# Miniprotein binders against q9usj1, part 25

Target 1, 298 residues: q9usj1
Amino acid sequence: MFSVGKKISFILPIKGVLQKLKDNAQKTVLLDATWYLPTDTKNGKKEYLESRLPGAQYFDIDEAKDHKNPLPHMLPPADEFASYVGKLGIDRNTNVIIYDRKGFFSSPRVFWTFKVFGHEHVFLFPNAFNAWKTEGLELETGEPRTPKPVVYEGAKLNKDLVASFDDIVKVIESPDAAGVHIVDARAHERFLGNVPESRPGLASGHIPTSINIPFTETTAAGITAPKPEEDLEKVFSSHGLTDKSVPIITSCGSGVTASVLFAALKECGFKDVRVYDESWSGYGKRANEDSSLLATGP
Key: E = the ipSAE of ESMFold2; O = the ipSAE of OpenDDE; V2 = 0.75 times the mean of E and O plus 0.25 times the DockQ between their complexes.

## First folded at step 15 (miniprotein)

Design s9 (at its last look DockQ between E and O 0.65; V2 from the best seeds 0.00; counts 0 for: pae E 1.9 > 1.5)
Fold by OpenDDE base, look of step 15:
Structure s9 (fold): chain B 298 residues (1-298), chain A 80 residues (1-80)
Amino acid sequence: as target 1 above (298 residues)
Amino acid sequence: DKYVRIRISGVDPELLRRFAEEVIRIAEEYGIKVEIYVENGKIEITLRGLSEDTAEWLIFYLRWLAYELGIKVEIEFRKE
C-alpha cells in the first residue's frame, strides 16, 4: 500500500485555515498582504484598516523592502525582515497564513519573502474574503489589534530562491549549457517590447532566451486563486515546462507577479524555482545601456 | 442597472484594440453585455449584466492589463 503521502499543500482552503486557527498547539498569524498597483485608486493599508480577517496583521510590501535600493520591492536585509515580522508577533515557530483582498496577487510575494528567509510554516489563503463570507464568518472592523512584539530568530537569506543579475547573465551567455528556463510573468505585449516603459531609462523587450507566461494564465478569473494543479500542469506543459527538475527563474516588472508564478510552479512540484528580484525594473535599465541584454519579439 | 464603464486612451491604437478585444473575450465568456463606442481615438466600453463580485475582479484585472499595455484607463463602477 504505497501511502501516497498527501503532500500538504502550502495553499490552504478555508477549512485548512480554520483548522490551523483552532489548533492551540501552534501560534497562527494571519497576514493581509493586500497591495495595489501605484496607478490604482485603492490602497491596501487603507482597506485593511477598514476591514480584515479577525486578528489579521498587515504586511506592507512597500515598507518591508530594502530602502537603500532604488528599485521597487527589493528584499530587505535579513535583520530588517526579522525586525519587521517580529513586531507583527511572528517568530520562527508561528504559522503564517497570507492572503490579499484580490485573492492571489500580492500575497505570493510575501509568501516568497518568508521562504527566502527560511520560514517553514508559511501558507497562502487564496480568495480569502470570499471564502470567509461564504462560510458566514464575520470580518473584523475598527482599530486592528496590536500584537505583542516577539523576537524572530535565525533569519537568513536563502540564495537558492533568489536570482541575481549575474545569474541571468550566465543563462543568456550559455543557454544550452545552463539548462535554466527564465519565465517572464508580464503581459505578452510588454514581453514583446511593443509597449513603452513608463519609467525613464528602461528598455522595452525581454531577457534573451526567456519565455512568456503571463501570470494571469496561472490564476482563476479575476486573479482570485491559482488554477487547480491539473490545469497548472497543462499551462506549464504548453510552454515546454514538463521536467520538474529543471531550474526555473521567474521575472516580471517589479518582482510581485513573478512570485505568483513561483507559487504556481511550486504547487506543481517544480523543485528549483528562483525569483529574479530586480525583474525588469532593474534589468531594463541595464538592457537600455547594453543592447546585447535585450530581446524583442516572440 | 449596475454597469462598469471603461474609457481607454493611448498613443498606440493597436494596443487599445487588443485591450478592447480582451474585454470582449471576457464578456463573452461570462455572458456580460458589452457596448463599445469609439470616438477620436478613445474607446469607451460599457459592461452590463454583471454581478458586483464579477465587476470587482474584472476592474482589477483590467487595471493591470492597462498598466501592462501602457494605456490610460478610467473606470466607473455604478453599483446601483
Scores: ipSAE 0.611, ipTM 0.844, lowest interface PAE 0.8, mean pLDDT 93
Fold by ESMFold2, look of step 15:
Structure s9 (fold): chain B 298 residues (1-298), chain A 80 residues (1-80)
Amino acid sequence: as target 1 above (298 residues)
Amino acid sequence: DKYVRIRISGVDPELLRRFAEEVIRIAEEYGIKVEIYVENGKIEITLRGLSEDTAEWLIFYLRWLAYELGIKVEIEFRKE
């Protein structure tokens, strides 16, 4: 598709979602990616089983992971990704629209996962349940629909969207490291190193050279949607991120909120954005054993 | 009467204080009434005068913050 002077957003309002759902020529699958922290009283899969957007399938970020890696939420191997989404009725040509029920928290992680494996027709639907009800539409209850499994062909990890620990080290060690920005989505107190990490064996602090933008700076009140693009640009520019061609690597605790920053940066037209999948869960262990990897303070 | 009640505890009183300060900051920004009781290193915060939508957002945010700080948190939302 040719577009002059216009940006095509992967973040869909309700009308765009409904238009894609009506399209009989192109299959669309809604994914409920609702996920809560282990300490939350809510459970995304339980909520999905009780109600969902009509026809939605559940994408479980705790199942679609690298089960051989002890780190949390690591990307699955490409063939396991393909098998997982194929069971949800998703092939390479399927429009995939991903939502958190009332949040904008875990759906960007699933969006990023699809992009990493080369899925082009993937979109985010923020504030989904409220938007659905405001449009006068009903939720689906009872037994979820059983999709017809399909073969997902051509899943291949795109390393241009994923940063490794070695990529981080190169940024730290390069005299030209100012040419790559590492952006940390964690709470400010964790970034500063002012509080101990609760998991054993993790250093307190941040990756040297990194910038802290807690992910909540990029969301509307209620964490229901990203801020409008104009406001996102103000957030990023206030942190010195104005050149859309500069490579950016996002990080957090385990890759979930780093993906919120990924989506916000891409919405603002940043060209080269990667997520550091290990995030602090992996890096912090290394930094605990090698203080040259650790920075603290502002 | 609608309220959000937050009970926090943990081994590090500085982390509890930082959490409480953030709750106070948000409450002041949104015009929410705050009552705080402190006993034996535990803090109970009661928030009143907030909409259900604001309460839901605040609870989600505070659970994320507690998780980030390693704080044990119990949150009760009385909707009536």
Scores: ipSAE 0.520, ipTM 0.755, lowest interface PAE 1.9, mean pLDDT 88
ESMFold2 (binder alone), look of step 15: mean pLDDT 79; pTM 0.735

## First folded at step 16 (miniprotein)

Design L4 (at its last look DockQ between E and O 0.65; V2 from the best seeds 0.00; counts 0 for: pTM O .721 < .8, other shape alone 2.563 > 2.5)
Fold by OpenDDE base, look of step 16:
Structure L4 (fold): chain B 298 residues (1-298), chain A 96 residues (1-96)
Amino acid sequence: as target 1 above (298 residues)
Amino acid sequence: DKEVYVRIRISGVDPELLRKFAEEVQRIAEEYAKELGIKVEVEIYVENGKIEITLRITGLSPEEAEDLAEWLIFYLRWLAYELGIKVEIEFRIKEE
């Protein structure tokens, strides 16, 4: 009886979440990672203050970043990450379950962040609000619970999960030798370079040799959840991503939706996936100065 | 099954981008319909730098239709952001 070892998915259904919450052997913290685009009228923190899953803390990707870097959403230093999550009551042994109000938009970024710093017990809870409601469970309102601060020990950046600009350059200089796929999560028109960049000093186009998979191709309708694994396999296969051992680097505009791809790829069993943290916000500037870094069209 | 109508109006976009929006909305609506096993008819009108998208939805409650509309709006906002453009989006739900 080949026990098809149920791949313990880091993506949890509501039943899995409830099980973890019930298990007193390990501390569990729910994280609301709701984030909206800067152009959106909605605010994740504001909504969190209004309602949340019971006991949830808020993880603000706009705060938990490297403030010394002018690029958006760059990873914070390890000590700052540790300090930040420690204040949320999270230590290394804490089960961290991350959700967002949209379902599967910003939560993967936080998931990736925890993985980068070596946290083992981190999970995603897609479509959390709807799932919660469907089960007849109540949301928490009013002032959020203030967690007891704890010390997060052993935060160390895992470079195997983060691609740098230099890593990208190595790929584009020797694409055949590198055997690395760069996947861009941005909109197709942006990828093609058919639209001007809103930020000054950024080139229009994409990283040479990169593949475009808009992150929405990996999500269910409404961006509520990742597509089922079978469907994800089809998506990735259609883009030539069939070998799970081949290294992949994901990129986007600012590192958020690249993480959606990261999560989806990891769900499908891709072993070596890194996020290019600078994404186009950093790369586009460099490409503007050096045309050899820029590709346009398909 | 009651038909639910969702109207989305978008302005502030050039004609070319409007067309792209329209095409994308149609695509995603159809995909969504397929995923949910519902019927969605999409009518798109482009006039005077505005796009009006009407979704005729069969098989959804008004609440579910609203969720769909909200999703579409979010998607369009994302797309607008990606395209570096500003859009004004209005939506209405009518039960007929």
Scores: ipSAE 0.643, ipTM 0.854, lowest interface PAE 0.8, mean pLDDT 90
Fold by ESMFold2, look of step 16:
Structure L4 (fold): chain B 298 residues (1-298), chain A 96 residues (1-96)
Amino acid sequence: as target 1 above (298 residues)
Amino acid sequence: DKEVYVRIRISGVDPELLRKFAEEVQRIAEEYAKELGIKVEVEIYVENGKIEITLRITGLSPEEAEDLAEWLIFYLRWLAYELGIKVEIEFRIKEE
């Protein structure tokens, strides 16, 4: 028996990825989670169909969603998540390694989604295409591989990883008693309320009591990877986040960059981190209708 | 080695947001320069409520030049989206 007190990171370097891919005792699936803002002309699915890491499957956050909810990218029902990933050849014992082809932007959202539904063997592979080519390995082109569908058993939403609007209200009504930090991943000027929201009906500003850490403060240049843990510690401490036991709720525009903060906080050992999935896309509408929910400025 | 020229044209209704975008372009370009050990020169031109920013980046391998250009463009498109500003970004890679 071995001591298991040392931290094991869910963020894998290329050697860790290759080790898991070679392990024939446990199945590993690579997921391409590349996704672009709606205003971008690029399309992640089209890029995946042109080239991918060998054997990778595509996870589409705009298909694996709650189709009954008009808000963008809301978590799907647990049974629909299970059906979706089962068609990708993923069961509960599958190692899932998630990448953005050239960045570290949307893969944390998919990582968080797997965690929410109870999948323990899930990992992030930042800077994947560059790391792959530097190792001298070739990409896969042509028609993607077709996985054999499997049954995914026991998907159930873990409430410890998701914050609701009611959870936000409880924090802002009693901030000292709640003892929770709300952290906003959006750009600073958007947080301040200095930018009109592009969607009609959304207020400009932020959730009262929240602090702003634009997600780019936690990433390496080029948004290719998270900063090293030592630098992440400095980022969080400079914003007053030093007590790793204090609960944190991350938010942003629609839950994508809030998940980048989720991954960075977990890497630094913060114990209780949730993502507010609705984020500003839903909260901002309520704040537009009820100004007591709205803060502006620093 | 290669030189990368990036031209960024921005416009919008809020001059303060345009200036803050331009300041961030300079900041992130200098940050990339430090991380990669490369040289960056920044020029900013303002006319008729539009801002044009040019970056001249030197000391890159061919692969580094392509990757840097794509990474910078991705960051700047995200920031432009967040600030509600219109941005056009083009780049040229030249060996000399």
Scores: ipSAE 0.711, ipTM 0.861, lowest interface PAE 1.1, mean pLDDT 88
ESMFold2 (binder alone), look of step 16: mean pLDDT 70; pTM 0.608

Design L5 (at its last look DockQ between E and O 0.70; V2 from the best seeds 0.00; counts 0 for: pTM O .722 < .8)
Fold by OpenDDE base, look of step 16:
Structure L5 (fold): chain B 298 residues (1-298), chain A 96 residues (1-96)
Amino acid sequence: as target 1 above (298 residues)
Amino acid sequence: DKEVYVRIRISGVDPELLRKFAEEVRRIAEEYAKELGIKIEVEIYVENGKIEITLRVTGLSPEEAEDFAEWLIFYLRWLAYELGIKVEIEFRIKEE
């Protein structure tokens, strides 16, 4: 009876997190990746300073980005990433467990970022605060601990996890030949092009041939966690995503919720998933200048 | 049983978009109700280009109610952001 080896999930329940924290054989760092929309009054860093999981460090999506690129949340250069996480006490051998206060909103972006740079020991902890509380564990308050800086070695961008604009163009120019699915995580009305863009100079609509799966379809109520794998499979199947060997590119507005889809797809065993980092912030501008890049409607 | 009231006020937006938003709110509420095993009543009032949506949530403990409210508000803010709609969200927890 070949024990179908339970695919070790990178999504950890509280028991898994606690086990890793107790394991002295490997250093573990908790990362608070709480991020809110720019229109939100809440601030992730501020909240982190107020309370966090014990020993957690803060990963700021708005800081750990390419500052030379005007687009939001573009991946930093490898050396900048290395420098950033090194200051958080993370090296290549560190178990990195990422959570956010909402549960499963911004943490996947950070997860994807670590994967992009080749970090193997990275995990997601959905619904961390609630799980922590339910177990009767206490949060840390006051000034966060300053980690001992370490050197993060070997950061190299894995292009297999990042789609460029050129990659998108290749798909739309030869959709049948490419055999690639582009999945848009944005709201349905945004995808359809029925609502005006908030940023000037962006077209309204979606990438031709793309499929719309709002990221909320992959999450539990309140965006606390990904749906169970069985439910995720149903969601993806309902959108024609049944072959797990078919390459997928996820997109959204600014690259955050696209990463939620990335994580969900990976959880379901999809082998080739990339995130289009520019997402609509970059694509929409191009589509505004070239109508051949723009589709509207379903 | 603590009742959580979420009031959403939307004004100054295209009526069609407002309706879509309201419908989406209803849909999400129903899904959440089912998932969480709670009761959510949705009331939608449309008057003079303004939409008011009231959610009444029952079947939660006080703590659960607060958590739920926070989660819901976050989702609604995201949805509003995605739709380019300005919304005013008020929530109240009433103890009967």
Scores: ipSAE 0.610, ipTM 0.831, lowest interface PAE 0.9, mean pLDDT 90
Fold by ESMFold2, look of step 16:
Structure L5 (fold): chain B 298 residues (1-298), chain A 96 residues (1-96)
Amino acid sequence: as target 1 above (298 residues)
Amino acid sequence: DKEVYVRIRISGVDPELLRKFAEEVRRIAEEYAKELGIKIEVEIYVENGKIEITLRVTGLSPEEAEDFAEWLIFYLRWLAYELGIKVEIEFRIKEE
């Protein structure tokens, strides 16, 4: 859990990663969170089974989800989260360092998931494979290491990090949007409503009052890492996000790229940031039935 | 060093959207090349309502060539997914 108003350094350079891996006083687990869009020919689990950072375990966003909910990637129940990570050798006091092998795309979603369930010792390692190789370190191949399962105690959903549909409605129906910014990580033309949604039954457009910051504005080219903090500050200020105490809700198609914005905003010291887990996959269905929920254009 | 050729063929219903996608491909490819300190040549062809983009990138180590291709393809597939554009992406890595 985050303390409101305090910046916590959770994005680690390789030196910080190596320090935590060397520390015998507290266990550290590396998580490979590599995940690709349905239309991509690559498969993150297949790549993990071929090679990984030494000792890394695989966190599968499509396994660690609410299987009873038809929406994509919804947060699992707390007890199922606890069971899942416990089988990876993670207890509440384990340092968890999360990477995408060559990118900065899905690891923030896993980072956010850990924060939502109250895991304090969680970190991101961007550009991991390049940093690893530049340090002269070898990847692990062959059979992945088998973790010793542990019990994960005390997983509890922190509602201060998750926005619901009702939270969104409260914002759009309130004067001055209740002082809350809703930030949409989707591509601009999708936000404008100029293209059909790939999932059936979804309206084309965006949440009224929302601001569009496609998540790639916050990353290096090639989506390898977040931009440096100074450049992130410029990105956010150019979109009117300058007061770091103002509540922000991030959204996208299904909650993955909204989590990239979550991480970027937290890195810049924004104090109150939540992810709208349903994102457009849930909201767009409602907006298709109720035009008062739908905006299009700039 | 390696030379990377990337051919991107795109199709879709909206010609203006295809043009915007092609412009974004040029922009991100040039931005990434600048980040890496490498040279890039971008050619864009419009023919029979389709757009073909050819990228020629030089000055890459073998590892950088693979990384460039993988990251560019990932970006393009994300954007194409977002825009409902069909893309065919082919790349070849050659010795310079």
Scores: ipSAE 0.690, ipTM 0.844, lowest interface PAE 1.2, mean pLDDT 88
ESMFold2 (binder alone), look of step 16: mean pLDDT 72; pTM 0.650

Design L6 (at its last look DockQ between E and O 0.66; V2 from the best seeds 0.00; counts 0 for: pTM O .719 < .8, unsure alone 68.156 < 70)
Fold by OpenDDE base, look of step 16:
Structure L6 (fold): chain B 298 residues (1-298), chain A 96 residues (1-96)
Amino acid sequence: as target 1 above (298 residues)
Amino acid sequence: DKEVYVRIRISGVDPELLRKFAEEVQRIAEEYLKELGIKVEVEIYVENGKIEITLRFTGLSPEEAEDAAEWLIFYLRWLAYELGIKVEIEFRIKEE
């Protein structure tokens, strides 16, 4: 009887979260990774200060980035990441459970970030607020707890999880030889190049050979959670993604929703998934200067 | 059964983009609400560079309807961002 070992999902239901919180053998830190689009009137940090899951710390993707890079949300250097999470009371042995107020929008970006730097004990808690409420649990209000700073050791960027522009170029120059799928999480019309870019100097279109899977196709209604695994498999299969061994690179506008795809693909057992961190914010500039880098239409 | 109405007004942008936006809104609203098991009628009117979305809920409290609408509004904001549309969203709840 080959016990098909239940693939330990990094996506936790409330029961799993509560279990980890009760387990005193390992320190657990909840991270509120709520982030809104710059055009939104809401602010994740402000909301965090108002209410949060008990004991949660805030992870600000707008702060925990490479400030020397003009592109949005580029990965910070390893030492800066370590410093940042250390101040949140997180060390390498800490269980990190990440949620956001929308459910499954910005939290995957933070999840990916932790994975990039080699953190093993990191989890996602979709639809956290609703799940918490449904269980009759109370939110924390008032001033957040100040964690005891700790030293995060051994942060090292795992390049196997991050695609560079050069990696993209290699794929588009030899698509058949590369055997890599580039998946764009942006809206369909943007992928097609049918809409103007909001930022000046960006081309409209997509990376040649890439396929479009808007990240919303991988989420439940309202972006509350990833779709069930069975449904995800159907989505990916419908786009020709059936072989779990085939390398995948995800991209989007600024690296956030690409991480949603990353998480969804990982949940489905895809073994080699990287996020193109620059995404269209970086690529679109290059494509604007070199038309060979640009594709439009389906 | 008191009907709860949520009206979302989106103003601004190129007529062609507005049409595309409206079409997508209709699609996602129907799918979203169906998935949630919420009985809702969605009416979308496009006039004078404005989109008016009316959600008519049956069997929901105003609070529940608001919650449902907030999720939709978030999606709309994302979509607007993706489409390069600058939108002003007005949210109104009416109980009849």
Scores: ipSAE 0.667, ipTM 0.861, lowest interface PAE 0.9, mean pLDDT 90
Fold by ESMFold2, look of step 16:
Structure L6 (fold): chain B 298 residues (1-298), chain A 96 residues (1-96)
Amino acid sequence: as target 1 above (298 residues)
Amino acid sequence: DKEVYVRIRISGVDPELLRKFAEEVQRIAEEYLKELGIKVEVEIYVENGKIEITLRFTGLSPEEAEDAAEWLIFYLRWLAYELGIKVEIEFRIKEE
């Protein structure tokens, strides 16, 4: 019998990050994707301007969005994505390593965005600042580096990674025949419908047939990193997610924490995982107008 | 000695949500001990429809306690946002 080494994960420890940074055959760009809820007094871009991993560029999910859609941080058009990342020095062949400074929260959304537009060389670096410090490496301070802009060619939306409202309706109209799991990353009380939504005009509750896995079930204590793959598999199986070939659609409030679940599911080898980009921000409005779209309770 | 702690002040009209938030704080303290080996002592004070929770970090340097508290504060702000409750969270280092 012949054994090959461990598989290569898109979730990189510090050693894997440093290996990519040293590789002269392919350019690597670090992205700081730190993002705070709009009600927070902190600002990720301001923190990035004060300090960052050496050479990191900032990816602003509130800027790289569909500005014509009233829903929060919907995916940008492909040409606008290409223009945005090209200004950061990223072309299609660039290794992109994405971190957020406070845990493992917003970087998976940016990871998913790159995957949606066909960028294959994209990776997550959890626990980045602590890992950097432990390795004895210094942060970069002062004025950030200005990258040389490049052309990003071939950005095209991959529909296999994005779910629409119509996709959701097909599932809830025939749950057993559809054979799709809808997984909600929101806090449990929000899923149950026990709290009013902070955004106006949204029903309180969840998508019928969906199950609730608050994204923090997939993270280590303090939301610093994802759980080890073995523990992630136990989390998913405990919620009935055992067949890795069955399609999964993740959802949340606006697509940020749904992308944490996306990354965790893909790490565990689930073959067909999509994010419902509208999430509750779009669905909850429809459910407020049509109660047949709304479930509450466990 | 330096006393390192996080003070959380919460208020709202729904006592059930305030209770669930406080229970989650206690759960996180247990998780910190189990997964990180960090002992976090929880003290709860209730007055006039407000809850003040103090989390005391023991056995850590002030820098280590600040790092641990930062992750906890981020999580609790996310949970407060999800539940629609108002929180005021502050980190303190106090010389004894």
Scores: ipSAE 0.702, ipTM 0.847, lowest interface PAE 1.1, mean pLDDT 87
ESMFold2 (binder alone), look of step 16: mean pLDDT 68; pTM 0.599

